# VH-VL binders against q5qx64, part 6

Target 1, 184 residues: q5qx64
Amino acid sequence: MESESHWLWLFNTESGKLSVKLSDTDVFDTPYKPSQLVNIHFNEQMMDIEDATTFQIVSETLEAYPADKMPCAPQNAALNATAWCRFGRPQMPQSWHFQKSDISEWPLERRLCELNSGFDQGLFLILDTDDEFATCLLLSEGMQLSAIKSLRQYHVIKVTLNRLLPATVDLALSAQSNWGQQLA

## First folded at step 19 (VH-VL)

Design q4
Fold by ESMFold2, look of step 20:
Structure q4 (fold): chain C 184 residues (1-184), chain A 122 residues (1-122), chain B 107 residues (1-107)
Amino acid sequence: as target 1 above (184 residues)
Amino acid sequence: QIQLVQSGSELKKPGASVKVSCKASGYTFTDYYMQWVRQAPGQGLEWIGWINTKTGKPKYAEDFKGRFVFSLDTSVSTAYLQISSLKAEDTAVYFCARSGRWMFGKYAMDYWGQGTTVTVSS
Amino acid sequence: DIQMTQSPSFLSASVGDRVTITCRASQDISRYLAWYQQKPGQPPKLLIYAATILQSGVPDRFSGSGSGTDYTLTISSLQAEDVAVYYCQQYYSTPLTFGGGTKVEIK
């Protein structure tokens, strides 16, 4: 297993920056502002086994796709997903930004989706679903949501299931392996 | 203290119906899905399905669609499994089990009821 | 549907022995795997979720490992109270499915 005592959560009270110390010389900064976070009253905090497991699962999920089909390094997405799962503030749904689909349920194994704002269509990692909502982390570099609003990479949005679209990378996979039948 | 207490054992004839209850305590009932699993005599575990305790929306394994119906009474933190048109092969212990809360453990079953034995004999 | 194959179906070991139970999935389940212990006359009890994480209150002689399709439950030093049937379960996709079980006895 990975050494969990190796990685530390860092919170800089001066800048409001949440980071991961990967080594003595390597620090990864998350893009989240304090207003988006909870439980950030620390300077350093050890990453626990659930954090390490989240990182590993997300990394492996994204590494299963060809690198030229991913808009980000899997490890960067995994670090930000882990940070959000641990410290992200619970969200209200914001489905109105996105066009509706005919989806009434979403298969558990589909960990990626796309959302279409009418201005842009972005690739997302699904952090959680239930029978009403999906919590989605943007993998694409950025996504325009409206004339005046954009979603930045790795930021999280919650939507009703009827906004989810199958990810293009998964449609290509299903064309070769009949995985698309699991959605129908 | 988290606890799931199920109703008592049932002896039924083929064609009858049974309703098994599962009363939860020690946690917020609507924050966790409830799952149902059965175990025929001397056999392994078989997933029947789950129910979203907040919305009441069920999901059933294909072999259990139709005769098996999940329901809730959230006012008393209780889930129900009703089986209609009972068959001899429905003879089993029926368990309710709570889903986990952490997203990568959400459908692992972290607390189980004591089981309800349903015996179907002619 | 994802089939889960456990081996062995039965094992007998002495107190203090290291016991290993394996579980193979018919496809990659990405660590979405749980292990349960079922003692005679009792409901199953969650031991491990996410392939490697011990449930609260489970003794640390239990451990889980594996990735992809192949997973292992290890009991580092078997105790008399560990006599039980052990089941793996995938929750990568619906329907959720269990392995056939491994009955562990004391020699």
Scores: ipSAE 0.725, ipTM 0.882, lowest interface PAE 1.3, mean pLDDT 91
Fold by OpenDDE, look of step 20:
Structure q4 (fold): chain C 184 residues (1-184), chain A 122 residues (1-122), chain B 107 residues (1-107)
Amino acid sequence: as target 1 above (184 residues)
Amino acid sequence: QIQLVQSGSELKKPGASVKVSCKASGYTFTDYYMQWVRQAPGQGLEWIGWINTKTGKPKYAEDFKGRFVFSLDTSVSTAYLQISSLKAEDTAVYFCARSGRWMFGKYAMDYWGQGTTVTVSS
Amino acid sequence: DIQMTQSPSFLSASVGDRVTITCRASQDISRYLAWYQQKPGQPPKLLIYAATILQSGVPDRFSGSGSGTDYTLTISSLQAEDVAVYYCQQYYSTPLTFGGGTKVEIK
C-alpha cells in the first residue's frame, strides 16, 4: 500500500462519487452521496497530514481487534472514516431510532459502540463525541432501523449518549485481560 | 488573532476563595472546550478539568472535585475557575487553554492564557 | 489513570545538536499524544499533536514520532531559543495526564 502522503481525493461530478486514489491502479470508492458531503470544490486533491493521520489512527484502532470479530476490513472502515471526517456533512441527531441505554457519560477511550433499534443491533465506530452526542459510523454490513428502513455499512448517524451500548468486542477483550491477570 | 487573557495575580489566606477569569477572543467561544491546568512552583503541569462552553457541562479530575468549580459567561466569552477553602498546596499558576477542533486533536491545547498566580499564605 | 513517563528529566546539549526526548505511556494511547514547550515565565506552547502533526507556526526542526505506548520528540538541530521545559500529554482518556517534563539547556 502506498504512503498516505501520495493519496488523492477524487470527486467525479458526473457520477457524484467520492473516491480515494491509493495508487495508479488502486482506487477506493466511498459509499457517500453528494448530499452527504460538504466542501468539495475539486476533481482531484491531495490528502493532507490530518487525513493521513486520521487514517492511521482509525486503522490501528480497528486492527487491535481480532479480525474474525470485526464485520469489516480495517482499511475500508478507516478510508471511509477519513472521508467522512474530511468531507462529511454535520448530522442532526436521530436518536429516536434507537433504544435507550443506561449510559449518561461515555468514556473517552471507548472508540466502538453498539446501537439497538429494536429490530437490529449494529457495531459502530465513534468518530466524535461530546458530553451530549456521538457521531457514529456503522461498521456492520447493515442495520435494520424499522420494518421499511435500514442503514448501509459505513453510514454515519448522530445520537445522544444515552443510546450508546458498550461494544461486545470490547467487553470480551476486557474479560480476557482480567482473567489473565487473575491467573497470573 | 486568537487570544486568552486571564485575570491578575491573587494573594489569599487559607480558607478563603478565589475566582480566576479567562476571556477568549478571535474565535467562536462556544465551538471549543476550555481546559484548566495548574503548575505549582518548580513543578510540572497538572490537568484540573474542562468545561464544554456550549452546554456548560464540566469534567473534573478526581482530585479536584468539590472545591474547584468551572463556570461560564458566554455573553462575554469568559470562563471562570473558582477555588474554595483554599489551602497552601493550592499555590500555583493556573492556566486556561483552548482545545483543538480536529477530531483526533480535540483535547490537545492549542492556545493558552498567560496564567494566573494564586498564592495561599497565612 | 494513564501514567506518562518522560525521559530524560534533564538534557544539556550544544547548538546544532540533535536532541531526543521520549515519553512512555502506561498503556496504549493510540497516538493521542501532544508535545508542549514551556519557556521560563510563559505558558506552554503546543508543538505537536496526534503524535506526529506539527502545529502551525512551529519550526520544522521539531518532529514527533511513535505509536502504542512509546513516543519521541526530536529537535533536529538545537537552537538557543529552544531552551525550555518540554512536556508530553496524553488525551486518550480522562483524566488527561502530562509527563514529568524535560528541561533542555545549552552547554
Scores: ipSAE 0.883, ipTM 0.941, lowest interface PAE 0.6, mean pLDDT 94

## First folded at step 20 (VH-VL)

Design j1
Fold by ESMFold2, fold request of step 21:
Structure j1 (fold): chain C 184 residues (1-184), chain A 122 residues (1-122), chain B 107 residues (1-107)
Amino acid sequence: as target 1 above (184 residues)
Amino acid sequence: QIQLVQSGSELKKPGASVKVSCKASGYTFTDYYMQWVRQAPGQGLEWIGWINPKTGKPKYAEDFKGRFVFSLDTSVSTAYLQISSLKAEDTAVYFCARSGRWMFGKYAMDYWGQGTTVTVSS
Amino acid sequence: DIQMTQSPSFLSASVGDRVTITCRASQDISRYLAWYQQKPGQPPKLLIYAATILQSGVPDRFSGSGSGTDYTLTISSLQAEDVAVYYCQQYYSTPLTFGGGTKVEIK
């Protein structure tokens, strides 16, 4: 069993800000607006075991990649992913910003993807998939969606599977493996 | 209370077909995948596949593609497994099981039917 | 496909004993691991998901641990009603696969 979490969810009812209290002096602010979150009825609440497990799984997933290939600190991404999984509003798909791919099915073990707006191509963490949709959290610093719209780091968007691209970092690892096999 | 109730045991000859039903109650049927698992006599568990009741789209393990067909009747919250061209090796207990809901436990099977024994003999 | 190797295949222990069952995956499964209990003549019952989280209604003498490829189910004090076959299952990748099972009996 993992060490028990002592982290607390904090919600400021005036500003609508959701945060994680990591210690008496250390508070992590999430970037989500109140309109993106479910109705939150507390000012302070303990993280439960599922929250702690989400944090651990996401941290470990991202830490498996070389740090110079990740556009974010894994722990920051994991905190925001945990917050969204617990408090994010259910979303309607917003695929219209992204160019289509040929993909109609996505392997469960592929936890990263990229999306292409035609202006930018961003790296995302997949929080959930089913046979129609993926819920994606932006890992890249920011992503231009149109001439006048951008997506901020750690913000979440839901898309149909036919917008997903394999992550470049995963393709690079596959290419390295093929090259090594050719040399042997 | 969540329950999955399966149809009764079946005795069949090789070459026949069988249709096992799994009636769900106590939850919103279309919100959870339904999975199917096989257990041959004295053996372990083997995943057959799942079906998304919202879309009707199935996924089968490779060894079960073809003769094994999932279907649904959402009006009565019931999933079905049909096995055609039965072989002696299809003799087993067949379970339906519901997927979980939390994203990192989604495909663990949190509620199971009681099982349906299908016996194929001459 | 991810192969799940479970050991031991059989164990016999006394009431009150601490029992451990191990499950090794052929690849890293990132804690996407469930444990099931199947008593004679019954369907499997979910005990643990996400490697460590106890399903509602399961006695707290059951616990799960592990990460990567190596996972353990522990029964801190074996009871007579724990006679069963125990299975691990990965859900990291399709096809979903189970360990071969561990039959637990009382001496």
Scores: ipSAE 0.775, ipTM 0.892, lowest interface PAE 1.1, mean pLDDT 91
Fold by ESMFold2, fold request of step 21:
Structure j1 (fold): chain C 184 residues (1-184), chain A 122 residues (1-122), chain B 107 residues (1-107)
Amino acid sequence: as target 1 above (184 residues)
Amino acid sequence: QIQLVQSGSELKKPGASVKVSCKASGYTFTDYYMQWVRQAPGQGLEWIGWINPKTGKPKYAEDFKGRFVFSLDTSVSTAYLQISSLKAEDTAVYFCARSGRWMFGKYAMDYWGQGTTVTVSS
Amino acid sequence: DIQMTQSPSFLSASVGDRVTITCRASQDISRYLAWYQQKPGQPPKLLIYAATILQSGVPDRFSGSGSGTDYTLTISSLQAEDVAVYYCQQYYSTPLTFGGGTKVEIK
């Protein structure tokens, strides 16, 4: 596998906007507010090998699912996941938005989950997990959290493991075939 | 510099217990999982499990549940592996190893202790 | 459990030779793979993580490649100090599992 080292992080120090320059004509804007990001002291910087590898792993993970089952372009999710892994500020848990589940343990290999607010159920990419918490990036286009509050696509939240639900796309694949088997 | 220093080799009889220590230095002990790996004579590597030093919660590979117990003393940045009811097949070198921090390398083992040889013979 | 099949179990090569070691997982492990070097009487040493990333301080004659189920460690020009047993290890799911090892010797 080759590095994506030709891609550049762009950061506007006045506005706090983080972007990726993919080519001379293509710039991808991340949706993260300055308060969600660590302090960034460059205007332009090459992606390092860990950034490129994050992008590749997330892209490949999401591309393994049927395209009509994903609520997003895998490349867009992977770019935002890479940005958050590199520059996202550590979060406090925000579990109160979501209903509890019966799950007390989460298998390391489950990289997708769903969360249920009581108003909506969204599909998330797990960016990190430990024995207490999961850091989740919203893949669904949006998710209603209350009567007046929604979570926007690609935004990141941290929750206790007892809020995680198995992703519907993973349950469907298990019912048809074994975990990790090829697509039919 | 990051270092894991293990206790010295042990000679035991079947049925006895052993407690291997792994003292960490050069990093914040509670920020990184500690893993345990064994290597029987002339054999490859086997993952025993890990422990989260922040919570004290262990995870064991199935073959090691029961007689193998992880513990911690965070005040001295030390992890322990205790093996009870020792059997001849427990004869091996036991390593502690630290997890990484970057989430796509998190469970690769970036620093290893020197190993502790446990010999169980009648 | 994910089984890691490592090949060959033994190889003998001359200084300067290109050496390749293959590791096959029983299922897709999505690049969650590490390579270790273990010299006689020493603990394993991390060489490669995330299938392709060289650990700090490891000579650049070592490289990793692969995706899905098939992974390769390459030593571009074998040196005398590279005599060791090499292990792959997946960390995609628990239990973490290692390949059986490849012993590399100088002819």
Scores: ipSAE 0.757, ipTM 0.884, lowest interface PAE 1.2, mean pLDDT 91
Fold by OpenDDE, fold request of step 21:
Structure j1 (fold): chain C 184 residues (1-184), chain A 122 residues (1-122), chain B 107 residues (1-107)
Amino acid sequence: as target 1 above (184 residues)
Amino acid sequence: QIQLVQSGSELKKPGASVKVSCKASGYTFTDYYMQWVRQAPGQGLEWIGWINPKTGKPKYAEDFKGRFVFSLDTSVSTAYLQISSLKAEDTAVYFCARSGRWMFGKYAMDYWGQGTTVTVSS
Amino acid sequence: DIQMTQSPSFLSASVGDRVTITCRASQDISRYLAWYQQKPGQPPKLLIYAATILQSGVPDRFSGSGSGTDYTLTISSLQAEDVAVYYCQQYYSTPLTFGGGTKVEIK
């Protein structure tokens, strides 16, 4: 799906839902709660060029992978990613849920990662990264963190880089061709 | 209002060291990566690396590791580039540039210093 | 490293002309591409980022397009003040790399 200039952010104060109006008949609901969002003091707001571009980049990024290897539809992930990039509340790191990796530096070109909680391993889209942390959006259909805690699809979590694992899908692609750069 | 002001031109001999400063103003210094780019006379732009002012952690291009060192003085919102063991081929204009903040333009450089000419000559 | 190849290296056009500069990456850079303008004796100036987004304050006669490996900077109507060298830059991966530049002059 291509981003359209007439796409609108919708926030319903009564229901607490953040949605994207794609057309007169098509509205996409994000799973994010008001408590997870900032700057949502509107009913309707036009998407700006950065939002549209975010959607496009994320969509194209995810569409580059075989559909059968992805646990979500690129469009849905891209819409949620766009929503988070626009309205997501900055997260505190929650690295303790995940096992440590051997990663000390994460390559920029790696847009996907996996995290292992010891109970489960999930595929994530990296929304933002610096030299310390990565903000990751869960693409997998849920992820168990503990016996009593689980993440839902499209949940956003911030972790230290030493928790990041290469995505299995990237490893598979790299085995077939030169995909990305070796992790340093 | 956002400005990056660099130190003045430098004339050095081979083997000497130089330290270029880049003073930032008009924004929160620690919130944006500082990039360093050089341009040899009549040549194109070459990325040296960046530094995260929040953490002080630098990233260097491979060709610049060793003799090129980024540093900071956050108290005065200033970034520094030190070049040691200067060579003639280091002759260039050196620019500091602020990285963007938007995550998909994060490493685009939206504000630039005026440049510092470093000339290495015997 | 990702190599960025710009073409042409030099172009001369008249005021009002449509000007197109191309940048090709050695691999897919997924729109992590910026365009800069550098006038004589000045530092580079950001024109476009994320391949298509116009930097604030930049005239709308500038536009960017492209995806994958191929990107284009377009000046819809060249002005005298547009005389400069233009550079593309990828920030898909480190090291960040620039194109070789395109010198634009007025006839």
Scores: ipSAE 0.910, ipTM 0.947, lowest interface PAE 0.5, mean pLDDT 95
Fold by OpenDDE, look of step 20:
Structure j1 (fold): chain C 184 residues (1-184), chain A 122 residues (1-122), chain B 107 residues (1-107)
Amino acid sequence: as target 1 above (184 residues)
Amino acid sequence: QIQLVQSGSELKKPGASVKVSCKASGYTFTDYYMQWVRQAPGQGLEWIGWINPKTGKPKYAEDFKGRFVFSLDTSVSTAYLQISSLKAEDTAVYFCARSGRWMFGKYAMDYWGQGTTVTVSS
Amino acid sequence: DIQMTQSPSFLSASVGDRVTITCRASQDISRYLAWYQQKPGQPPKLLIYAATILQSGVPDRFSGSGSGTDYTLTISSLQAEDVAVYYCQQYYSTPLTFGGGTKVEIK
């Protein structure tokens, strides 16, 4: 994989596809529709240092988890996360799709969360948080919200903090670390 | 031009209260967290906490809960730090600082006030 | 709480020298690290954020590197105006914490 500094944003006005050119032979397509994107005024544009850094941080974050416990490849998730952070349209909260949790404050260090719709539960990457809301990117292959509505992988949704659940993968890692310390 | 302007130096006795102001300009006040940091004479930097100007919700470091209170006047883009029951160990320069916007630099402090010296002496 | 160990505490070098300051976190902070410069009688100034990104207006002789727990601030060619105390800061988790600082002087 070539350095992020050589990567290009590509937008095809005919197809409405946003892609990342990783090399002369490697192009990654994001699943985002033009209506979900803002500030697209180019056909080709170099990634800046913040985009590259976003990719690195997200990749490293996701690579810290066992691959068999993750529903997606870290690189794909990181590319989509980077695309959203750069071009994603700010979302209105859609908390009503999800069951309430006991969370009133979310720790900064928790970059993953789960949301439960009552029909399904999905794993999300947290792209942004404040004291009220979290912007979450779906890592699971899909998530059913209702009998007729589902989210696709890498869909971004904004919810109130009281909808967030700790990620099962985080709980498992914490348990393993605690047992290791107790046995040492 | 983004700027944070703090109130002037304070001399207080132990047990008294002080209120430091930080007036912001050059940006949308409610879009960025306001951080508070102190520095005792000849010492390093110590994070006190932050406040979200949009919601008014503060977050304090554990050591500063109780006597330290953040407040806002959004109509004049001003943040306040009040310290009650002042102690000699509270003697320090107090800084307000704006956090960045970018997701992975959100809590880096990109603009600082000039600092307010608070001296507590009997 | 995450402890930030900064070294050295004091550094004396000549103009034109390459200067390196290190910061070690007590745990992985995933590049959520900033570097600040503080000159006497002034507030801190942001130099680097996200471990490697140079703040706008900062000379390119400053650079940041690192990942995981270990980070470095480098001044490629020390200038007289670089005399200051430098601090690292993690914003991976609350409470936000700073390193102890490195005082840089010119010989």
Scores: ipSAE 0.891, ipTM 0.943, lowest interface PAE 0.5, mean pLDDT 95

Design j1
Fold by OpenDDE, fold request of step 21:
Structure j1 (fold): chain C 184 residues (1-184), chain A 122 residues (1-122), chain B 107 residues (1-107)
Amino acid sequence: as target 1 above (184 residues)
Amino acid sequence: QIQLVQSGSELKKPGASVKVSCKASGYTFTDYYMQWVRQAPGQGLEWIGWINPKTGKPKYAEDFKGRFVFSLDTSVSTAYLQISSLKAEDTAVYFCARSGRWMFGKYAMDYWGQGTTVTVSS
Amino acid sequence: DIQMTQSPSFLSASVGDRVTITCRASQDISRYLAWYQQKPGQPPKLLIYAATILQSGVPDRFSGSGSGTDYTLTISSLQAEDVAVYYCQQYYSTPLTFGGGTKVEIK
């Protein structure tokens, strides 16, 4: 899917909703609360080339996987990812929710990861990484963190690299087609 | 304005060491990765690696592991490249370059030093 | 490692000509591609990043396109000051790798 230059960011101060106007009849609502966002002092704003490019890259990244193996539609994930990249408030690490992995260095080319809370394991899109942390967007339809706490789909969480697990879908592809991806 | 100013040309003998400096100005030094690239005479660009000035953690291309060492002096916003046990093949212009910040341009290099010529000759 | 193959290695054209340089990656790099211009005796200069985004201050006669493995840098109207060597670079995975370069000259 390709982004179009006429897409608009919409922010409704009354409802607190951040949306993307895709067409005259098609508006996509992000799940993000105003408290999770920055620089949202607008009602309507044209999407810029970086946003459009973000959408394109994320869409293509997700579309590379079999649809039946993905817990979300690439378009929805890409729109939310784009929204977060533009307006998402920097997150404090919340690594304590997740079990440690054997990862010391995360390969740059791995855009998907899994996190395990001990209660559940979820698939995430990596939005940003450095040598210490990864900012991850939940692709799974929710994820249980504890007996009383769960993450909603497209929730963004920052964790240390040693919490990241290789995505099952990547491992499967590597095994199937000699994809040549480095295993963690 | 954003600038990267590198140290002057170096002439070394094989087996010697050299340390190239790259002083950054015009931006917050610790917020951007510093990358190193070299270019042998008449040749193309070759990525050496990068260093995160915030953490000091480097990443090297495989061919450059061992003899090439990145270091920092954040107090003066300066990155260093040290090459030990110099070889004739190390003769090249060495560039420092700031990495971008935007997620999908993060490892594109938006500002470059003027380059430092290192000549290794017996 | 990802290999970047540029074509052509050398290009001679007239002022005002449309110039196209191609870069092919050995695998899908998902638009994690930059283009650089290096004039004689100078460091490289970033022209394009994320395959299509023009770096600030770069003339709009430069443009980038492509996806997957195939990418193109286009100069819509070649100028005398565009004489340089151009490089593509992938930053999809480490090690970061450059194309072999394309030397552009004016006839």
Scores: ipSAE 0.909, ipTM 0.948, lowest interface PAE 0.5, mean pLDDT 95
Fold by ESMFold2, look of step 20:
Structure j1 (fold): chain C 184 residues (1-184), chain A 122 residues (1-122), chain B 107 residues (1-107)
Amino acid sequence: as target 1 above (184 residues)
Amino acid sequence: QIQLVQSGSELKKPGASVKVSCKASGYTFTDYYMQWVRQAPGQGLEWIGWINPKTGKPKYAEDFKGRFVFSLDTSVSTAYLQISSLKAEDTAVYFCARSGRWMFGKYAMDYWGQGTTVTVSS
Amino acid sequence: DIQMTQSPSFLSASVGDRVTITCRASQDISRYLAWYQQKPGQPPKLLIYAATILQSGVPDRFSGSGSGTDYTLTISSLQAEDVAVYYCQQYYSTPLTFGGGTKVEIK
């Protein structure tokens, strides 16, 4: 896949819709509203090398997991992640929706996490971390956050590190490997 | 534009302490991690750790926990590496380096100080 | 800890030659790899990040490639000013680790 060579950002100024033109006939619509986006001054713009690299890394990360363990197509998640990394408005933390964990640091290599609202537990892709916060993109189809609020798939939320849980899919893969070694 | 200027070379005896400074300019100091790397004479590069200037929180490679301490003075955009109880094996060039700007290159080191030679001898 | 193995340790080439340096990680590092150039008596300089992206101001004779565990730095036409030691570095996990270096000389 050579996304840099032929993929274009599209922005419809009347509808406020951010999309990716994949081919002459294929357009991928992102779910983000204009109020969630920044730095859009175009109707059409070529993806740059960092956009293409973001897409490739996220795609490869998610493709490494069994397809039946993923709640989304890796390519759809990668397109939305690329859009958010490029045009997403900086988020304020909204940790209060989520139950605390004992975690004070998060390993760089863990690119997936789960968050638990007390109503629901969702699988997220980590777009960025530092020593205080993680910016997380929802991979699960939807997630109830409170009695009256839900987070939609591919939407982004920022939380303190002590809300992050290890992803179940990562724990299951580690357990399979350990059992395989013990049985061998 | 972006510069990291380190303090001058030091000659020390075993058991002494040294404090290397790294003054940053040309960017917002608190927006980028500062990393520390050493290079013993004739050898390769070795990561010591990093510090987040926004929070003051350090992370050290395991072999450097204890005697190696990072600190900051954000009022003058300066990071410090202090090494206590110096040993001959601490003889090296010590570099500060800034983290990258983009998350998939965030811990690549895009700007480096000139290096500070610390020599520990009897 | 992720070990980074560079090869060759030394190379000598003529001006204009194509030079390749390889770096192997002990596990998949998902393109979280940088290349540095260190000229004699100077600090390292970032050449490439994310395995393939040239840092601003780096001549286009430098290129990076690879994925998974195997990565390559290529100098398409070696110049006299390219005499240096070249290091790869992974930043996929902590501790951050460097390759052992490749010393490039002109014949």
Scores: ipSAE 0.745, ipTM 0.883, lowest interface PAE 1.3, mean pLDDT 91

